# Designs tried in a protein design chat: VHH binders against p21908. Part 19

Target 1, 324 residues: p21908
Amino acid sequence: MEIVAIDIGGTHARFSIAEVSNGRVLSLGEETTFKTAEHASLQLAWERFGEKLGRPLPRAAAIAWAGPVHGEVLKLTNNPWVLRPATLNEKLDIDTHVLINDFGAVAHAVAHMDSSYLDHICGPDEALPSDGVITILGPGTGLGVAHLLRTEGRYFVIETEGGHIDFAPLDRLEDKILARLRERFRRVSIERIISGPGLGNIYEALAAIEGVPFSLLDDIKLWQMALEGKDNLAEAALDRFCLSLGAIAGDLALAQGATSVVIGGGVGLRIASHLPESGFRQRFVSKGRFERVMSKIPVKLITYPQPGLLGAAAAYANKYSEVE
Short names: E, the ipSAE of ESMFold2; O, the ipSAE of OpenDDE; V2, 0.75 times the mean of E and O plus 0.25 times the DockQ between their complexes.

## First folded at step 4 (VHH)

Design Q4 (framework vhh_podentamig1)
Fold by ESMFold2-Fast, scan of step 4:
Structure Q4 (fold): chain B 324 residues (1-324), chain A 120 residues (1-120)
Amino acid sequence: as target 1 above (324 residues)
Amino acid sequence: EVQLVESGGGLVQPGRSLTLSCAASGFTFSSYDYGWYRQAPGKQRELVAAIYGGSTLYADSVKGRFTISRDNAKNSIYLQMNSLRPEDTALYYCAAGDYWGSDYEPFDYWGQGTQVTVSS
């Protein structure tokens, strides 16, 4: 059965035709990306996608949404679209839909993803287990966190707000970073450290601690300087970022009872080549008497190009496979 | 407007080399991240190689054989493919992203693809 898979973010919406059958995603077609500001509504973007496809759209949709999905009216920052789940079928002229939070979609994608799309970072180089809990986290604009329970051929996704737990400093420099960030944010969540903007927060704190003047930097330029190793403070900020990423990945695995960890997102891809030589593994396993247990947990990185679209399609397949 | 145009595909014998090019226009080239993906008939699109700022990432299947590079002066991305195998046969896509902060879709813009066929 064909469905329309949609991944809706703040500034962009992505569409694809997916084929689903018997709880599986058989194929995911070519991605079409629209700027949300250039289309007055989801309905108009849907119609544009149908025009591009050149044939009637399937009467089923799977939607990943970059915000909470448990409401009567759904809105996003910097996106003019307003979604009303109760009227979606009528507005799009479809029979069925699923609507899932964007990081929930990533978790569904992991459940359906071939191991070739899960690059090894550290721990035992083994496939993700067929039974047990998988912790999934992804730094981006914020920090997405979910976990996935696999058991006896089935799976269950639990969406969380784990990016909003407290940042726990693990050394004297991190104590100072936390103290500086408290002046700006009061309570400092882990997302303030582990996110795209988080590199900037670390960088500013380090500059202040060292007594070094700093210029306002575009986040993209800061990330480029850090990854190229051409600026000592930016590189130091990236080193701290990788240490804290390892620490939170390990803490979440402990809290969720996970036996494997998957990192997703664009930031993960940007630092992929840096991670193996960073302090990531050291912080991930350094959990006191649990160090040996932590050392047995494989950590993988998602390289699949359309995890939101795959995950939306997977969520649809999982929900409707037992009916069809 | 943002546009990516791939070139350099074609028929090539196993063990040989081929270089793909991607010409970008409509934006500030140096401010974007770039990647190459491929899709064989009946298979899903897969990452081949990416440049994220100063970092490169390669799929395990091509690591050591393929090299991604960029030329900011020419607004171009290249994929040097060495020791080609029949299983490298696919439509190759150039991708560009201005969402280094995106959690889910690292690339926003895609070319239409260039066909690479590795066959004797």
Scores: ipSAE 0.105, ipTM 0.579, lowest interface PAE 7.1, mean pLDDT 87

Design Q5 (framework vhh_podentamig1)
Fold by ESMFold2-Fast, scan of step 4:
Structure Q5 (fold): chain B 324 residues (1-324), chain A 120 residues (1-120)
Amino acid sequence: as target 1 above (324 residues)
Amino acid sequence: EVQLVESGGGLVQPGRSLTLSCAASGFTFSSYDYGWYRQAPGKQRELVAYISGGSTLYADSVKGRFTISRDNAKNSIYLQMNSLRPEDTALYYCAARDYWGSDYEPFDYWGQGTQVTVSS
């Protein structure tokens, strides 16, 4: 059956027609992207998508939403759309829908994507297991964490708030970074270190520790400087980011009992070329007596171009497979 | 309106070179990351190359053969393709991503694509 797959972020919403059957996503059509600021509501963007398609829209929708999905009224910081799950079917004139958080969609996508979309980072170069637990994490504006259980031809996604566990310093420099960040945040979560803004937090702490004056930098400019190697302090901040990413990826794998780890998101893609030369692997495996266990865990990076759309369609297929 | 316009595709013999260009308009070029994806008939798009602030990433199948570059003054990105093989035949897409775009979607904007056919 055809469904409308939708990936709603802060500034953009992406629409596609997906074909689903028997718990599988058979196809994902061409993406249409709308600026959310240019449409007063999801309903108006939906109508415009129907006009562009030139035929009646399917009476089913699968929606990935860049925020919490539990509640009577859903809002995003940079998106004027207000979503009310209870009235979605009425407002869009549809029969069924699924609504999932955007990182939940990424986890569903991992269950359905081909191994060619999972680039190897470190560990044994093996396909994702058919049975077992896969840890999924992705730095972005925050830190998304989920895990995926595959068992007996089925899968289950467990969404978490794992980005909000505590930052654990592992050396004297990280002790100092933590002390500086406590002045701003009191309790310091790992997301304060591992996120897009987290590079800025590390940079500011390093500047203060070194006693070096710094200019207030836009996060975009800071990331560009770090990746280009144009500034020693920015590059040092990126090195620390990669160390801490490895550390938290390993800790989550231990806590979740995972035998594979998948990194997603635009920040992951952006730093992929730096990871092999970074301290990522060293921190991932350095878990004391469990180093041998950690060394057996493959780490992959998502390169699939439409993970939110694929994941939304996959979640719909998974939910409605048993009613066929 | 944001536009990405690819050019430079065509029919080329195995072992030869081809350069694809992508012209960007409607946004601040220097504030975006860029990539090249390709799509063979019946397949989903796959990453070919990615560039962010001078750092690059390549698919294993094209490492050592393809080079991605950007020219901020010309608002353009390029894909230099050397030692072309029949399996490189695909529609090639230019893509752009804002830093603050979707946390988990790698690209916000796509071009319409340019066809590359590698055949004798």
Scores: ipSAE 0.303, ipTM 0.687, lowest interface PAE 4.9, mean pLDDT 87

Design Q6 (framework vhh_podentamig1)
Fold by ESMFold2-Fast, scan of step 4:
Structure Q6 (fold): chain B 324 residues (1-324), chain A 120 residues (1-120)
Amino acid sequence: as target 1 above (324 residues)
Amino acid sequence: EVQLVESGGGLVQPGRSLTLSCAASGFTFSSYAYGWYRQAPGKQRELVAAIWGGSTLYADSVKGRFTISRDNAKNSIYLQMNSLRPEDTALYYCAARDYWGSDYEPFDYWGQGTQVTVSS
């Protein structure tokens, strides 16, 4: 059956027609992107998508939302759209929907993702297991953490708040970074380090430690400077980011009993070419007597361009087509 | 409810000084971080200065000219703006977030803004 898959972020919403059957996503159609500021509501963007399609839209929707989904009224920063899940079927003139958080969608996408979109980072170059636990984490606006349990031909996504566990410093420089960040945040979560804005937090701390002038930068500009190697402090901040990403990926795998790890999120794609050559691997495996165990865990990076759309469709397929 | 009210905006000549104030109510003032943002016509809102505990951050364009401060006893934050330039003309917003709250960028609470115009 056809459904409308929607990925709603702060400034943009993406639409596609997906075909689902027997708990599987068979196809994901061409993406149409709308600027949320140019459409008064989700309903109007939905109607415009129908006009572009040139035929009636499917009476089913799967929505990935860049915020919490358990409230009666859902709003996003920088996006004027307001969603009320209880009236969504009525407003869109549909029969069924699923609504999931954007990182929940990423986890569902991993369950359905072709292996060609899972780049090898470290460990054995093997496909994701058909049974067992997969740890999924992704730096973006924050740090998304989820777990995927595969068992007996089925899967279950467990969403967590794992990005909000405490930052654990592993060397003297990280002790100094933590001390600096405590001045701003008191309790310092790992998300303060491992997120898009986290690069800026590391950069500010390094500037203060080195006694050099700090300049407030847009996070996109800072990321570009770091990735291009045009600024020594920005590059050093990126090095520290990759080290800490490896450390937390390993800790989460240990805590969750995972036999594989998948990294996603907007930042993951930005660092794709840097990550395998970074300190990620060293920190991932350096878990004392568990180093041998850690070295056997494959780590993959999501390169699929729209995991939110795929994941929304996957969540719908899982919910409404669990069995044949 | 958390409420932020800006004041102190106005028309000033280039090279002069202006102090903006933000009065906060409806919560424990000392438990929050604060910032000043500005938005010029046709442009996106940009961070000018922020204060978290004892730490302060400034945009490059205002560093050395602007100073952010807080007064916990008065439940207020201030932006002292020196050596004002025509390009500082904007609507200035006070923003706040729970110090122990959600651990990512957006400020959760916003004032209505106060207009600053730097013109001869």
Scores: ipSAE 0.000, ipTM 0.149, lowest interface PAE 13.5, mean pLDDT 83

Design Q7 (framework vhh_podentamig1)
Fold by ESMFold2-Fast, scan of step 4:
Structure Q7 (fold): chain B 324 residues (1-324), chain A 120 residues (1-120)
Amino acid sequence: as target 1 above (324 residues)
Amino acid sequence: EVQLVESGGGLVQPGRSLTLSCAASGFTFSDYDYGWYRQAPGKQRELVAAIYGGSTLYADSVKGRFTISRDNAKNSIYLQMNSLRPEDTALYYCAASDYWGSDYEPFDYWGQGTQVTVSS
């Protein structure tokens, strides 16, 4: 059956027609992108998508939403749209819908993703397991964390707030970094270290520890300096970021019982060329007596460009496979 | 406001070279990161190459054959494609992001694409 897949972010919403059957996504059509500021509501964008398609829209929708999906009224920053889940079927004139958080959509996408979209980072170069747990994490504006259980031809996604667990220092320099960040944040979550802004937090802490003056840097410029090796302190911050990314990826795999790990998001892509020469693998496997177990876990990177749309369609297919 | 316009596509014979260009406007070019994706008939869009300042990333299928570069003075990015093969036939898209990207989406802005056909 055809459904409308929608990925709603802050400034843009993407629409596509997906074909789903028996718990599978058979195809994902050409995407249409709308600026949310140019459309007063989701309903109006939906109607415009129907006009562009030139035929009646399917009576089913799958929506990935870049925020919490619990509550009577859903809003995003810099997006004027207001979603009321209880009225979605009535407003869009549809029979069924699914509404999932954006990183939950990523996990659903991983379940349906071709291995060509999963670049190898480290560990054994093996396909994702057909049975077992896959840990999924993605640094970006924050730190998205989910896990995926595959069992007996089915899968289940667990959405988490794993980016908000505590930062655990593993050496003397990280003790000092943590102490400095406690002055600003009190409790320091792992997301304060592993996120786009997290590079800036590490950089500022290192500057204070070394007693060197620094100016407040634009996060984008800091990332560019670090990746290009233009500044010793920025490069040191990136080295620490990669170490901590490895550490948290390994900790999440242990906590979730995973035998594979997948990294997503824009930061992952930006550091992909640096990860092999970084301390990522060393920290990922250094889990005491579990080092041998950790060494057998493949780590992959998502390169698929529309994981939100694919994931929304996948979530619909997964939810309604048993009813239809 | 932000616009990306690809050019340089066309029909080319196997083993030859082609250079794609992407002209960017409506923003400060040097503050953005860029990538090239492609979509072959009947397939989903896939990453070809990305450039983050001076750092580059390439898909395994094009590594050693394709080179991505940027020219901040000309507000353009390029994809130099050498030793072209029939399987490189696709619509090629330029992409840009003004931040590290979302947790799940690497690029915020996309061009309309330019067709590359590798055939005798």
Scores: ipSAE 0.216, ipTM 0.642, lowest interface PAE 5.9, mean pLDDT 87

Design Q8 (framework vhh_podentamig1; at its last look DockQ between E and O 0.17; V2 from the best seeds 0.00; counts 0 for: pae E 7.3 > 2, placed apart)
Fold by ESMFold2, look of step 5:
Structure Q8 (fold): chain B 324 residues (1-324), chain A 120 residues (1-120)
Amino acid sequence: as target 1 above (324 residues)
Amino acid sequence: EVQLVESGGGLVQPGRSLTLSCAASGFTFSSYDYGWYRQAPGKQRELVAAISGGSTLYADSVKGRFTISRDNAKNSIYLQMNSLRPEDTALYYCAARDYWGDDYEPFDYWGQGTQVTVSS
């Protein structure tokens, strides 16, 4: 069965024809990318996609949406499109759809990926288990957290707001970082540390702790300096970022009983070559008496090019598949 | 308008070298991360190499043979491919992202690709 898979972000929307059958995505066609600012609505982009292909579109859609999906009216900060879930079928002239958020789509995609799309970070260099819980987290503009349960030939995605749990300091310097951040934020979630902007938060806190002038840098320049090794304070901030990422990845794995961990998000690929050489593993396994258990958990990185499209198609297949 | 244009592909014999280039326009070049992906006939697109700040990343299948680099003055990204094998035959895509981009995508912008064919 053919469906239209759609991945709608802030600035881009990607469309593809997907073939789905029996809970599986058999193929994804060549994607068509639209700039959302250049099209007045999803409906107009949908029509443009049909015109480009020169055919009527399938009467089924799978939509990954880069924001919350539980509301009457859905909007994104950088996207002019407004979606109303109740009217989607009528507006697109379709019979069925699924609508899921972006990190839910990532989790669905992980359930479908070959090992070739999951690069090894640390722990045993093994494929993801066929059964068990996979913890999935992705730092980007914020911190996405989801869990994937695979059991008895089926899988279930659990979307969470795990990036908004409290930051817990693990040494004296992190005590000071937390104290400094509480002067700016009434509650310090882990997302304040583990996100693209989080590097800036750490950098500012370290500058205050060391009594050095805080330079007003945008986040892009700060990340460049840290990754290139051109500023000692920026490098120290990146070191702390990686330590905290390891700590929270381990905590989430413990809380959910995970047998593997997968890292994605906008920042994940950026730091991929740095993570094995950082304190990430040290913090991931440092869970007291559970250190031996934690050392057996593989940690992987997503390299699949279009996880949103794959995940949308997978979610549709999963919802409308016959279950044995 | 963000555009990525690949060049440098072609037909080569096994063991030879090629350099792929990607010309970037329509944005501030130094503000982006870059990568190369490839897609062989009948296969899905896969990561070859990526570059961000001072960090590079390579697929296991190309480590030691391929090198990614960038030239900020020329707004260009390169993939030096040495010791080419028939298995390297694919359409090679240049990719770019804003440091933030859409939160869950590895790359936001893609070129049309340049064909590399390794055959004797």
Scores: ipSAE 0.093, ipTM 0.618, lowest interface PAE 7.3, mean pLDDT 87
Fold by OpenDDE, look of step 5:
Structure Q8 (fold): chain B 324 residues (1-324), chain A 120 residues (1-120)
Amino acid sequence: as target 1 above (324 residues)
Amino acid sequence: EVQLVESGGGLVQPGRSLTLSCAASGFTFSSYDYGWYRQAPGKQRELVAAISGGSTLYADSVKGRFTISRDNAKNSIYLQMNSLRPEDTALYYCAARDYWGDDYEPFDYWGQGTQVTVSS
């Protein structure tokens, strides 16, 4: 059956027709992107998508939403759209829908993702296990953390707020970084470190610690400088970022009982080529007596171009597998 | 309101230069990657140049001739086009994508385009 997959962010919404069957996504069609500022509501964007499609839209929708999906009225930061789940079917003239958080969608995508879209980072270079827990973390504007359980031919996604756990420094420098950050923040979560803005936090902290003069840079420029090796301090910050990412990924894997880890998010994409050569692996496996176990965990990075859409579709397929 | 507005296009003779400008508004300029695309009649839209932070990417057909740049203070993207050729004739689009997005989409926003015509 066909469904409309939708990925709604703060500034844009992406639409695609997906074919789902027997709990799986068979295909994902060409995406159509709308500016949320150019449409007053999801409904209007929906209608516009139908017009572009040139045929009646499927009576089923899968929506990845960049925010909390619980509640009677859903709102997004920097997005004027308002979603009321209770009236969604009526408003879109559909029979069924699934509504999930955008990072939840990424987790669903991982469940359906072909190995060709998962770059190997470290550990055994093998496919994600068919059974067990997969830890998924995605640094971007913030830090998303989810995990999924594969069991008995089914899978279940668990959304979390794992990005808000406390940062644990693992050496003297990280102790100093944390101390510095605590001057700015009441609480230092891992999101303060492992995120787009996190690099800046590390960068500033390192500068202060080393007594190095630096210019305030926007996050994007800093990342570029770091990735391009154009600034020693920026590179150092990135090194620490990768170390911390490894440590946190490992901690999450341990906490969740994962046998594989998948990295997503925009920042993940940015550091895809850098990460395998960084201290990520060392920190990932450095878990004391569990080092041996950690060394057996494959770590992958998502390179699928539209994980939100895929994940939304996958979520629908998963939920309505018996109806298809 | 999010907008990308291109300017600077026109009719030029082969070998001449043009500079296209794209003014962005309605969003945080520094949080996006940008690119120039072009579409000639009867052809598919193609990437001409892209910029992410300070990193740049160029289509093979324009390497050495075109230069993409950005000015964060002006919320603007530029495409310096030198040694223009008839095959460069196309409608040129400015595009923007979320830097932190988890998609590999080439764009989130498009301008309306500016026409570049290279003809003797």
Scores: ipSAE 0.025, ipTM 0.428, lowest interface PAE 3.7, mean pLDDT 91
Fold by ESMFold2-Fast, scan of step 4:
Structure Q8 (fold): chain B 324 residues (1-324), chain A 120 residues (1-120)
Amino acid sequence: as target 1 above (324 residues)
Amino acid sequence: EVQLVESGGGLVQPGRSLTLSCAASGFTFSSYDYGWYRQAPGKQRELVAAISGGSTLYADSVKGRFTISRDNAKNSIYLQMNSLRPEDTALYYCAARDYWGDDYEPFDYWGQGTQVTVSS
């Protein structure tokens, strides 16, 4: 059956027709992207998508939403759209819908994506397990964390607030970085280190520690300088970022009992070629007595082009797969 | 308004080379990450190459044969495709992401695609 898959972010909303059957996503059609600021509501964007399609839209929707999905009224910081789950079927003239948080959608997508979309970073080059726990994390404007349990032909997604656990310093330089960041944030979460803005936080701390005068760069310029290797301090900040990403990926795998780790998001893709040459693997496996166990855990990167759309469609397929 | 326009596709014999271009407009080109994806007949869309600043990533199937590059002065990205194989036949899409785009989407903006056919 056809459904409308929708991925609603802060600044963009993506629409596609998905074909779902027997708990599987068979296909995703061509995506249509709207700027949310240019459309007064989800309903108007839905109608515009229908006009572009040139036929009546399917009477089923799967929606990934870039915020909490619990409550009577759903709002986002950057997006003027307001969703009321109780009235979605009436407003869109549909029979069924699913609504899921955006990182929850990423986890559903991992459950359904082919291994060709899971590029190898480190560890044994093996497929994700058919049974067991997969840790999923993604740096973006913050740090998304979820885990995926596969068991007996089923799967379960657990959404977490794991980006807000504490940053654990692992050497003397990180002790100094933590001390500096405590002056600004008091308690320092791992998200303060592992996120897009986190590179800037590391950079500022390193500059202060080294006593190096610098002009404050915007985040985009800082990331560019780090990735191009044109500035020693920016490159050092990126090296620290990769060390800490490895450390938290390993800690989450230990805490969740995972035998595989998946990294998602645009920042993940941005640094993917740097990770094998970085301290990522060193920190991922350096868990004392568990080093041998950690060395057996594959780490993969999501390369699928529309993980939110795939995940929304996957969530719908699994919820409505109970046809006897 | 971000626009990406691919060009350079066509019919080419195995073992030959082809260069795809992507012209970008409507934004500050140097502030974005870029990539190439392709969709072969009967397959789903897959990453070919990505570029962020000076850092590049390639799919295993094209590594050593394809090169992604950017020209900030011309607001363009390129995909140089060498030693083409019939398996490279696909619609090729240019993609762009601002540094703070939607958190878990690898790219925010997509072109219409350009067809590459490797035949014989």
Scores: ipSAE 0.580, ipTM 0.828, lowest interface PAE 2.7, mean pLDDT 88
ESMFold2 (binder alone), look of step 5: mean pLDDT 81; pTM 0.810

Design Q9 (framework vhh_podentamig1)
Fold by ESMFold2-Fast, scan of step 4:
Structure Q9 (fold): chain B 324 residues (1-324), chain A 120 residues (1-120)
Amino acid sequence: as target 1 above (324 residues)
Amino acid sequence: EVQLVESGGGLVQPGRSLTLSCAASGFTFSSYDYGWYRQAPGKQRELVAAISGGSTLYADSVKGRFTISRDNAKNSIYLQMNSLRPEDTALYYCAATDYWDSGYEPFDYWGQGTQVTVSS
């Protein structure tokens, strides 16, 4: 059956027609992107998508939402759209819908994508297991964490708030970084280190530690400088970022009982070529007597272009596989 | 408004080369990350190559054959495609993202696509 898959972020909403059957996503059509500021509501964007499609829209929707989905009224920062799940079917004139958090959608997408969309980072170069636990994490504006259990042809996604666990320093430099960040944040979560803004936090701490003048820098420009190798301190901050990403990926795999790890998110894609040459693997495997166990865990990176849309469609297929 | 326009597609024989170009407008070009995606008939869209600052990423199927590059002065992205195979036949899309707006999605803006057909 056809459904409308929608990925709603702060500034943009993406629409596609997906074909789902028997718990699987058979196809995902061409994406249409709308600026949320240019459409007064989801309903108007929905109607515009129908006009562009040139035929009646399916009476089913799968929605990935860039915020919490457990509430009566859902709002996003910098997005004027307001979603009310209880009235959504009536508002869009549909029969069924699925509404999931955006990183939950990424986890559903992992369950449905093949190895061609999962670039190898480190560990044994083998496909994701058909049975067992897969840890999924992704640095973006924050740090998304989920895990996926595959068993007997089925899967289950567990969304977490794992990005908000404590940052654990592993060397003397990280002790100093933590001490500096405590002055600003008091408690320092791992997300303060592993996120888009986290590079800036590391950079500022390193500047203070070295006694180098710190100038307030736009995060986008800082990432550009670090990735281009334009500034030694920015490169050092990126090196520290990759070390800490490896450390937390390994800790989450241990905590979740995972035998595979998948990294997602826009920041993940930006650092993809740096990860194999970085300290990522070193920190990922350095878990004391568990080093042998950690060395057997493959780490992959998502390269699918619209994991949110795929994941929304996958979530719908997973929920309604036996009745649709 | 971010706008991406692809060009350079066409019919080409196996083993030959093509260069695709993507002209970008409506934003500060150097502040964005770019990618090339393709969609073969009956298949889902897949990443071919991406470029962010000094870093590049390639799909295994094209690594060593294709090269992505950017020219900030011309506001353009290129995909140099060497040793083309029938399996490379697809509609090729240029894509761009400002990671602060993308959330967990790699790319936010897309061109209309340009067709590449590799056939004898």
Scores: ipSAE 0.000, ipTM 0.363, lowest interface PAE 12.9, mean pLDDT 86

